# Designs tried in a protein design chat: miniprotein binders against F-box protein At3g56470. Part 19

Target 1, 367 residues: F-box protein At3g56470, of Arabidopsis thaliana (Mouse-ear cress) (q9lxz3)
Amino acid sequence: MVTRRRSKKKKKTKRKKQSSKEKEKYQTFINLPCDLLQLVISRLPLKDNIRASAVCKTWHEACVSLRVIHTSPWLIYFSKTDDSYELYDPSMQKNCNLHFPELSGFRVCYSKDGWLLMYNPNSYQLLFFNPFTRDCVPMPTLWMAYDQRMAFSCAPTSTSCLLFTVTSVTWNYITIKTYFANAKEWKTSVFKNRLQRNFNTFEQIVFSNGVFYCLTNTGCLALFDPSLNYWNVLPGRPPKRPGSNGCFMTEHQGEIFLIYMYRHMNPTVLKLDLTSFEWAERKTLGGLTIYASALSSESRAEQQKQSGIWNCLCLSVFHGFKRTCIYYKVDEESEVCFKWKKQNPYENIWIMPPLNLIDLPLFDHRI
Key: E = the ipSAE of ESMFold2; O = the ipSAE of OpenDDE; V2 = 0.75 times the mean of E and O plus 0.25 times the DockQ between their complexes.

## First folded at step 14 (miniprotein)

Design G72 (at its last look DockQ between E and O 0.82; V2 from the best seeds 0.00; counts 0 for: pae E 4.8 > 1.5)
Fold by OpenDDE base, look of step 14:
Structure G72 (fold): chain B 367 residues (1-367), chain A 101 residues (1-101)
Amino acid sequence: as target 1 above (367 residues)
Amino acid sequence: SKVKITIRVEVTGDPEELEEFWKKIWELVEELAEKLGVEVEIYVTLERTNGETKLEIRVEVKAEGDPEKVRELAERIKELVEKIAKEMGLEVEIEVKVEEK
């Protein structure tokens, strides 16, 4: 009878020692010096940063502060075959598959401030969509051509959100449509066409300092000021080398950048002079990383050289079956010849993730 | 003396009728300006408010040296707008502002 009692005591003592060692390991991580904590958290990808923020108040504050500094844009891939969306975090090199049946038949038009502009070409429906919250903000219908570009000024949660598009260009006039989120109505403005006879399409649109900049495929830059209801073609022409197969335009802190892509040479980076409206060639991105996509491009000032992502152009690339991005360094010493191939503009877009990703359904702990 | 004349036309109506109206006015104003050798800028704005569509047509006439031709153009534009509006059954408000520089 005596032998059975000794085995149960040894199992309880091992579980208490394992739980005390796990508690001691957790306490040793909580007491990391602030510099080491920042260094560890700076290398944590967003999902792990979010998880780390739940550990304690000190980790939460450090994680939130470093999210502002390190939150890279995410790349959304749109399926051609189903209503599936693939979110790629370049910091994690991880993909998340999402299904948005509410966006069936919609194509992307633009991305800004964590919101997508989506268009259904069959119903002519337009909506703002937040893929992180699944929030939808509908707007009045508008027919759009396949090559027509749209842009918006800021998140549709702002009362100052303005949608802009050029709906038609004739030899005589240009028709612009604007939509104010508060007005719930389309304003149509018609201006004399001052574009050169070889106008085809607007390829890039950016909003900066209250105005829309529209770049044509011929390299003409036009400006629309919605506050003044003013349209003009700017005098400057970007130095476009022969054989350019695409371009990306982005805004960063009031500065406008234009990147020309080539098949057999390195990208050319141009910065707009806002005083002369002329384009100056830049050998570097000035510490920026540009996340480039055909409809919209995101820009980020990297504060930490430690990421290795300094002066980079980030592009979506498709390697066999793996969707990824590539960082192309844009500096004076960059011998890397990047052979860019033009992609379908609607296949992918960069989007800024929200800072408060903790509360997002995307990160619900069940997956 | 540089004479700037601004003609502002305001009309409320059906969006399709208003589109036909401003297109006719645009073509006629350009043709008149070409005949007189005067440079014009035309601005058209369509705004919907409370279920009504408001059209604004603004014509800016710039002439260096011949203020009489500019005045003649402004009067002819006014008469043309009034005529077309009447033919289309539209009520129009026309403001003519003359600025001498």
Scores: ipSAE 0.461, ipTM 0.803, lowest interface PAE 0.6, mean pLDDT 81
Fold by ESMFold2, look of step 14:
Structure G72 (fold): chain B 367 residues (1-367), chain A 101 residues (1-101)
Amino acid sequence: as target 1 above (367 residues)
Amino acid sequence: SKVKITIRVEVTGDPEELEEFWKKIWELVEELAEKLGVEVEIYVTLERTNGETKLEIRVEVKAEGDPEKVRELAERIKELVEKIAKEMGLEVEIEVKVEEK
């Protein structure tokens, strides 16, 4: 509400300086019926939607209503040569380049709820970053190995936010570090190692229903329940060998999906049975679109088979001077030899934007 | 008669000394459990409180059919913990809880 008044004041001041002819033009457009206005707005790219929402209250309400229904995950990329980052909205094919030098030297560890967990391997600094608001929330320092993954349970603005990482896996034991909001230091917990003798790396971590699910490169699934301080290796294995071209794992409405990518074969889609902890192979993504990221993939439901993008794997592709996205259909009729290469996990990161995007400092400089 | 014994060890100290301590206890407890043919589960936590690091080691000892071997292991674990703590100059608090079914 305060941000709306500031934006409205700037718009009203500009309109007062405009000619009488320009004021008459604005009055004509304000009188459109809501149904027609929503139709016009639905054709606008996000940037034009944001600008249209600043015209008047009627347009604002129509623009915001349509954004809620059609919000898509965005892709973020951090430049390696300067202190900028790029946000890309594939639904509107719009990109924004932003400057934030405080993040120089940081890499992304995990994304969830519109936040990124960022780590500087030279200073051991750890912080949350919201690329839309530019808010930073620092965390206690922690040394992390190069391949070590870290995840969090929810936005750092919540007092229930919990950070989780596996710091060491030895023959005899596994060491877990957690950090609960407002704690003074990391808590360390050590458990008997129940993994097989072969060395395993954790490739995917998903938080769902109060627990962290951790997938190894060999298809072993482990569970950490922070409320019980409980770690265990679950008995189920996917019925197919692990993907030679990587994997993606995501949560949607409490259900866990795993996609194995293969060389010269269609992907394997798996769903976890939360009562037996067995993997069941599926022939489709169940109507979901997965926006692929090695750290934490995003998912969206497309409820109608006829409505457009559904049952797809969305991959980020850079060709020439443009970044684009390719949607690959995942079903039994697809005959696609995937040539997708395993990506650098720090260069393909999906994040959900907030619904009130126009009131954020990210967009004040453009509007 | 099924017996479960829980041994809880608490000690405050320097993080590096505490790490050395729990690793020694872990190795020796597993060796003792193997020699006695008794199953054991070991849990270790480290937390910072009031500017100091607190270590908790929790050993759960379970046996089917012979509670005397379970009690023997528990007593040897307590003795081991006290001995190692003395050698390292650490002050430990030990609680032992016995549950029978």
Scores: ipSAE 0.226, ipTM 0.732, lowest interface PAE 4.8, mean pLDDT 73
ESMFold2 (binder alone), look of step 14: mean pLDDT 76; pTM 0.716

Design G73 (at its last look DockQ between E and O 0.08; V2 from the best seeds 0.00; counts 0 for: pae E 18.7 > 1.5, pTM E .735 < .8, placed apart)
Fold by ESMFold2, look of step 14:
Structure G73 (fold): chain B 367 residues (1-367), chain A 113 residues (1-113)
Amino acid sequence: as target 1 above (367 residues)
Amino acid sequence: SKVVIVILVEVTGDPEELEEFWKKIWELVEELAEKLGVEVEIYVTLENGKLTIFVAVTAEGDPEKVRELAERIKELVEKIAKEMGLEVEIEVKVTSDPEEAEKLIYEWLEELE
């Protein structure tokens, strides 16, 4: 069994990062034509964009206009030693450190639709947290084992939000707990265990097309259909077990992707055929960008967009001993690494910020 | 400065003994992460009745104090193995050089595969 592994492409990623001089160039072009000014401003980190908006009216209008267009996901890390968390945009190497004492002792379980599901293993408290608005939505308590994963189907602001977890797996049975919004307690369901391999735990859970897909540490894929109260193990499996550096699973518009790395190999991306349940390797993402982390992942289609990160696999991993994000282009078999100091990359999670960052309470947009 | 402890543990036994040993090692690692705020990376291989565990612990502090921690971790792993009647082989390396630690980890991970 392999829990995780580091890439050794540090030499290539350092070379590519050294060629970027975005901030210095943008600050020297105060008298540019509007279209060229917009290109320069679009490459500024948020803090520098806010500062540049005070230069003149033309810069102000361009900076504000471009500030709200960026929707790239950020990484979040919750401190283990205090009540703070860090939001980080690896593509622009910008971070924001925030303090929120109400989440002391909580850890992240899952991320979807801009919300985090948070769990306190000492008090068994469970809540949804929006790190941008700081809204919290408490859920009924539940005891969770150390290796137990929990997921949800959609934002807690929706009346259809459903929480799902597998609480135990024995030779004969599995036990599943679900919770619909506004119910008084968790619903427990028991099914025959149809898993054939020993020592199964679930590493990844995604919700797609009304069902939860669950990937085991051995590469077996199972599903739970809450509308039918149905559990089964799917016949399709990846051609190899998940790689030594772990695996990642994500959903995009009903399609399910599996990403794994084998030791010393480039990442492999597979797409599930929902009619045959067979995995097919993808040699191109076709304009899709996948943001993968160990606890959850995000996806974004950029079919005609040319700015920012597109058509690549974005991973939060260890690269050697350095905390980094790897942007891997499957088509080119190439990568770029960005540094995220002092945070464990396997404990980071991707989250999509709202479209209008200026109105968020956690950012100071004034100069 | 940052100091890295690299621990390689090899144990042979039947599957039930090896699973129980792994769970006890995992509990030790979890305790280290919670009490000491250290960063831990684990790689586990189970083949042909041989369990191999590679653990990398990154700690901030005095290299000599971290070496003392490494020796204590080794003693705890040996105690767990003795209580279960298992024979264990343990190799421990401590380094404060990030490039040396990175090289050592890659070399041991490559050997594990």
Scores: ipSAE 0.000, ipTM 0.139, lowest interface PAE 18.7, mean pLDDT 68
Fold by OpenDDE base, look of step 14:
Structure G73 (fold): chain B 367 residues (1-367), chain A 113 residues (1-113)
Amino acid sequence: as target 1 above (367 residues)
Amino acid sequence: SKVVIVILVEVTGDPEELEEFWKKIWELVEELAEKLGVEVEIYVTLENGKLTIFVAVTAEGDPEKVRELAERIKELVEKIAKEMGLEVEIEVKVTSDPEEAEKLIYEWLEELE
């Protein structure tokens, strides 16, 4: 009988020594220089990044800052038949169904910084919606055409949040409407139309360095500076090959990328030169992954060589029941020919998850 | 009930012939989808003289009628391949199960990586 008691004591002392050594390792890392802390955290899986964020305030800030860089955008699919939403996480290859009765009759317009711009075409209501928190930020009504694009500068939780849209293009004039978060009314600005006579619609809008860039379906790029209340058409024309069936425009760290999709050829990637406003063709994304959707596109710098996902164009795909995504490698060495079909622009959009996803009740079932 | 047809077509050959082939299949599938009022997604990959065509057709109705459509598409693809002198492998799956449809997509995506 005496021999069984000694084995249980040795297992408890080993577990206490391992947990104390793990705590001591974490304590020695608390005093790492910010650069080394960032390097360590950049190598942590998301689960371990979240655990690391609980270590101290400095680690929390560093983990949060690095999560922004390393978190994959999520794909939202909007049901055609009901008020159901499917969220897809590419990093976990997991879907979750959400129901937002508060968004009944709304369509998506734009996505940025974890927020959706939603529009009801029957009531002309606009709201910001965070699908992770269910927060809604209403704004003044605005009639929008079906093909009208709208963008915003940052999360509506910021006082610097600005909405932008072109509401009318006539032969002589362009009407721009802007809305600052918590403003009472839309600001209307009218400019002389300098677009080409073959102008049809703005198909892409991005905000970069305080400016809205608006691309027309004819490849004309226009710039709106809200600080100067200035509108101009830029001289540069993207080299658009015949047969383009769509494009995606995104911003990454002040750089603007334009991807033309084709039915019968591989995508072309263009980068805007901000000095000349000319477009240069790129054979590679320079380590970026672009999560492309028709209304807005997200970009990530892949720092983790371990994901294998770098220099990719991520596109939503549908298998009949739910949406997922594919990664198309945009590299000089890629002999893969990818053919793309144009989708409904309102059917899906990329959204940035919040940094604290695990603290959200919506995801408690994923642990 | 919602039914998904997944058609995977694999062809090896000359890149120019493979390009002509997938264009014909694309046109065929789009025309059929328009005539039948079904949703279709088509993905084409051409690499190193291997062509892969993935077709996902979503239809509402009787699974048996959807299966008949799948077999008809298969026969038409085989006919075009034969007319071009191409060897073709065609896998056709018909499912009403979302999990099975997901699995088929992931298996195909893993072949592209």
Scores: ipSAE 0.038, ipTM 0.526, lowest interface PAE 2.9, mean pLDDT 78
ESMFold2 (binder alone), look of step 14: mean pLDDT 74; pTM 0.698

## First folded at step 15 (miniprotein)

Design G80 (at its last look DockQ between E and O 0.87; V2 from the best seeds 0.00; counts 0 for: pae E 2.1 > 1.5, pTM E .788 < .8)
Fold by ESMFold2, look of step 15:
Structure G80 (fold): chain B 367 residues (1-367), chain A 120 residues (1-120)
Amino acid sequence: as target 1 above (367 residues)
Amino acid sequence: SKVKITIRVEVTGDPEELEEFWKKIWELVEELAEKLGVEVEIYVTLENGKLEIRVEVKAEGDPEKVLELAERILELVEKIAKEMGLEVEIEVKVNGKTVTIEGSPEEIERAIEEIKKALE
């Protein structure tokens, strides 16, 4: 049983909460704000919580009080005016403010496997950032247009990590750039353009079963298979017109879901049939909760039987001055016009925190 | 029966020169294909200073126009490559038969003859 969470917002909080400033000479996990420590410890399985309780006195007390397992994606809010960032854990309904000077001047591109792909439009720098370990993996520079989307296939620590973007669409051809881990430079591939004439932008990119699926603003779906260097436009079209208030697309265990958002109607849920490549409208999310953000979304099956959170769309909102979320239950019984305000796509993104914090590199038990 | 003719052009060089080269070839091949009423598909990859242009020519009952298009593509590639000071390697496949050439007039004539045989 899920309850729709609503925020009676007086005004969207403009200023992100400032985290405790990091001290120059300490880069250990012990220096993290107490609220962040409690959030990450709450994600540990019981055996790892027991191990973490032996790290130091501060960790011991936090671990003992948070012995149960509650795991959820975190929502990261990016302030445009400073280096501070707000994290929100919807399972514990807690906020934390952090400072990431590494990300000054960057905007988010994509989130997957606990990593953010970040881009600086002034320097053309591209890098992976892990907010939990603070690891940074720089990528070769690339110029990107303002609304250009870029995605990646898996964590940059894997030799299989591949970056993908569409850099140019002309009447006659489409240009794709890819970067494979340990390559010297970007690979350029050019294909005949088979998209509809009214195409303007690619709106969603999802990696699943070895291929990238790319959805246009008109609902046209294209596929790029990097192993074959193959591009094609798939025949299937959603049975409903694209949402006037944006869309979300995500993958869960090989299944692809598309959510169209409308200003004056309930959202439309679609599932891709991987045999026919046709979309089918669905009345439910099949027990999943989709944590939706504009550039990439996360999905989870319910892990706590007693919570009752399933078949939900989880959306970012402000409540007072804190970032929080609402759960919108997706079923045939929806009867009210859903009111959610479309946000700047670079404002926030969902990310999966690690399940076992004690194994993280930022986790230094010396001091 | 449908015939697939694949012309593969490989060139090494500076990325800026290679980009100019493939854009010229793409534009000219599409103009020629439209003028002759022959469908083509063009694929380009550029990686590590190596450019590959692959042109797939599809024919349904128009063997003379398919042959003319193939001839003119080969001539265009050689002409533009020479003008830009680039060395090219060309491979032509017709129903699985492969010919690798370096733009010699004699090798181009052999490739054209193989295409004529496959179209018969």
Scores: ipSAE 0.473, ipTM 0.805, lowest interface PAE 2.1, mean pLDDT 75
Fold by OpenDDE base, look of step 15:
Structure G80 (fold): chain B 367 residues (1-367), chain A 120 residues (1-120)
Amino acid sequence: as target 1 above (367 residues)
Amino acid sequence: SKVKITIRVEVTGDPEELEEFWKKIWELVEELAEKLGVEVEIYVTLENGKLEIRVEVKAEGDPEKVLELAERILELVEKIAKEMGLEVEIEVKVNGKTVTIEGSPEEIERAIEEIKKALE
């Protein structure tokens, strides 16, 4: 009878010693110097950064600080066949499948500050959607043409959030509609059409320093100041017309960048001179990485040269069934044969993830 | 002399009626301006059931044609507003000075006289 009791004690002691060795391994990492801690955390994937932030207060502060510095845009893909969405993190090269039945029949219009503008062409419903929190902010209905572009100034959680669109361009006039957060109705502003050609569509819209910049398919740049209710066509024209291949406009710290994609050519980067309103070619992005998509493009300043993702253009690429991105280095003649093809504008968009990804249901299934 | 005439029309009503109103005014003002060979700039703002139409007439040319255009714009606004059953408030400015606000026939005549004096 005596022999069975000894075996149970040995299994408990091995589990306690493994748990103590795991705790001792965690305790040895807790005492890392701040510089080494930052270096270790900077190399952690976001998932592991989140896990590391729960270790102690010092690790929490370092993990949160480094998340802010290293937050890359994510690429959201919209399925054509189902209410499935695929989020792609380019930093980890990992996909997440999401389902948003609440967005059935909706298409994406714009992305800024972690929010999507979504439109239902059958119901004319517009809403802001946060794919990370699933928050929805509805607004008054608006009929939109298939080629119509819309932009917004900041997150809809701000009272300063302004929506902008050009609803019609006729021979004689341009109709602009604007919507302030918590307004009941759209404001309509009509201006004389000063565009040189009758059939201009706006392809790119950015908001910078209180103003909407609108680029036409012909390369005309227009400016709308909502504070002054002022509309004008700017003199500046890109050196080359936007080809059918791709044109992306983004804002970074009050600076406006335009990226041109030509078949069998390297991307051309232009920066707007805000004094002359002319486009100047840039051979370098000055440490910027631009995440380009057809509806909106995101930009990030890379503080650490160690990411290897500095002076890059990031573009969505579809390789068979695998959705990926490519990085093109602007300052180095990348021998990488630029096999980018124009995609449907509504198939994908860049979105900024929130800083506090810890509490997101998205990551609970990954943990 | 470079005279700037500004005709501002304020209208209240249903959004659909206001949209029809400003479209009719825009088309007719542009057609008149083209026929007379006078440069005009039109601004429309619609917000909260209030329409504002601002017509800026640049008096670069024949004073008689500028005056004729201003008179015809005022007559058109009143006519179309009456046909649609809309209440309108009309402000006329000559070189930034307000001449009329209520758009009464008597005030319109006064506005026309002030425009005449500014074009002499």
Scores: ipSAE 0.463, ipTM 0.794, lowest interface PAE 0.6, mean pLDDT 80
ESMFold2 (binder alone), look of step 15: mean pLDDT 73; pTM 0.706

Design G81 (from G70 with V9I V29I V44I V55I; at its last look DockQ between E and O 0.89; V2 from the best seeds 0.67)
Fold by ESMFold2, look of step 15:
Structure G81 (fold): chain B 367 residues (1-367), chain A 96 residues (1-96)
Amino acid sequence: as target 1 above (367 residues)
Amino acid sequence: SKVKITIRIEVTGDPEELEEFWKKIWELIEELAEKLGVEVEIYITLENGKLEIRIEVKFEDPEEARELAERIKELVEKIAKEMGLEVEIEVKVEEK
């Protein structure tokens, strides 16, 4: 067959014959000018945006364009008793309930690049899960303690993806396990223990500029460089006591922030000096918003359309029985210690959705 | 510390046997370091059935350093023989 489509010929306007006044009104509503259509669609929550995209080609194109501009990190809530998951988009203040039976028995370990690392403590199975595509990438099994943290460097679709965990800490040595893409098994590395004797747990792991930074519950910062197979405890401690109500750590374009939460005072914001490896207390996040969760956090520099949301912590809270979030502005006095309470680390985590949502199975619902 | 000794031990085998081996070596080196009052660094990697142990010791006297390196080598070889493992040992002595 040698027939080519003639796409450049201009179609003459076709008029549909009216059958009723109600049908004419419906057709006029669908054929809104582009500017008016974008105005209507911009006021829709994500779920209704997806439904509107199924109306016609013109609506589909407008809906997709607006999704890309308004994407923010989402908060995932994990049910303790079933396979239900609640996604919360704070930019639209909307929830979406989903069912992932493939995650039955799993708990979350870490989130990065739109992927979750999930662990089943009964079978010792590890897998990456993308809740937006439902793609699943299994990893070799590994036994992990309940309070053991595991992180990864980038999406598992990359050949550079590296998993990292500290598997044991004895008085004499520290055991690290890593898994690099396409390896047959976990690599074990053992180093002399240089942590203080009062160390109890690692509370935060962040990958930045090719290395893992690991923070202990005592404020000690360690570094693992996988390219050198190098582990050491860095100098410097935060100038304030560790947070009595937990902490959050994240990176943004190479900058590392640590936030200590307290039960009876405002949070302390700290920034790591990458030359001296000392922590400096800050009154600002440099315009960033940090979407904070216990196992890993997300950051974003630009808020949609000058909303005034900048230099903030976005924290998961309950309003009545609804799951939502609050914004704590770090350069202003507030009473966040009375508004936010420490949560179970496995109950929720922030994740970045893909920039283009249109081709995802999750969002192929019709109006 | 005028002399640095580097002892590199390489062993191929079953991962479970290799884990038992490096734990025995760790205990040996820590006991020797405490008895002699020296600081040691120990680095271990286990990947794909290959174990590498690297021991670094700083000393003032080059002759004492060589004697300690020979003693460590003999003790490591003894432990390996008792466990039925074949080891390769490389010793490097660097003076300032």
Scores: ipSAE 0.603, ipTM 0.883, lowest interface PAE 1.5, mean pLDDT 79
Fold by OpenDDE base, look of step 15:
Structure G81 (fold): chain B 367 residues (1-367), chain A 96 residues (1-96)
Amino acid sequence: as target 1 above (367 residues)
Amino acid sequence: SKVKITIRIEVTGDPEELEEFWKKIWELIEELAEKLGVEVEIYITLENGKLEIRIEVKFEDPEEARELAERIKELVEKIAKEMGLEVEIEVKVEEK
């Protein structure tokens, strides 16, 4: 009768040792040296970064700090026929259809810091729009020419947000309008026109270190400092005129990049020398990926050579009925025959997603 | 250039009237500069119904500089009066 009781005790001890080893493995991941934690988090796509931020306080802080560096811009497409918008995440290769009836009759003007500048050409209304939150920040009306470009300095949630546009260029003078967030009116500044007579529209505008840089269709670069109320035409000219295929200007950490698209050639990358105001050719993007669109372009420092997105120019393309993007490697060894065609400037723009994307209604349909 | 003249013009009014005013002043100053063969710098700022026009002119002769400054002042005051605008004009002559 006595012998059967001994066997049950041995099975409980093995399960406790396995659960302790799994807990020790999880504790070893939580106790990663800060450098290794940053390296791991830097590799996480935004979705996984946000998930990782829920693991612990240390992971949350590291995930939030690294999100800004590692979040891929999204591409927003504007329908021509309806008030439908398509958001494309290049990291996940996923599209989301959105409807913004509040933007009926509006066109995009610019994108920065997760906000769009929208303009209605019939009502002359301007507003900031966040497509992720649906927040709208109205501003005073402004008449804009169809080809007029506008830019802003940062998110309209900042009191330092400044809008900039050139409203008129005559033979003798240039008229600049600026608007500070929450101001009642536009400020008008008029300067002597020092642009060449064969001018031109401003095609590219970037804000860097308190200054607006404005590139013309002829390759003339001008600078407006709103703090000094100073306007000047810079000496620097690109070595080649802007080609028919595309010209993109972007800022990254105080550096200004200009990308030219030529048929059957690799993209020409120029970096502005801020001391001489001359353009220097670059053979590589120096580890940047540039998300280029005709109104505004975003830049990201890729930390990982292994992502395949290192040293890339990302452009919107239309493949049959699918809108997507293509990455073109811009390095010394890459012979890329650019088949990209100039698109309507207002059809698409890159936008930065917010850091809290998981809390947005856009993702509730993806669970 | 031995002399720098700075003319500062301040005007208050409706934004549309102020825009018409500074355009007339701009044309006037350019025509005068062309006739005299001098380079002028013109800076215009319009904010909150206040127009500021700053004109900078460089001369070799201090007397010619003062005469031009007074002539500009008279012409600006005339245009302001014709438009029903109140104008304040400051003239600064700096000899180098």
Scores: ipSAE 0.599, ipTM 0.867, lowest interface PAE 0.5, mean pLDDT 81
ESMFold2 (binder alone), look of step 15: mean pLDDT 82; pTM 0.796

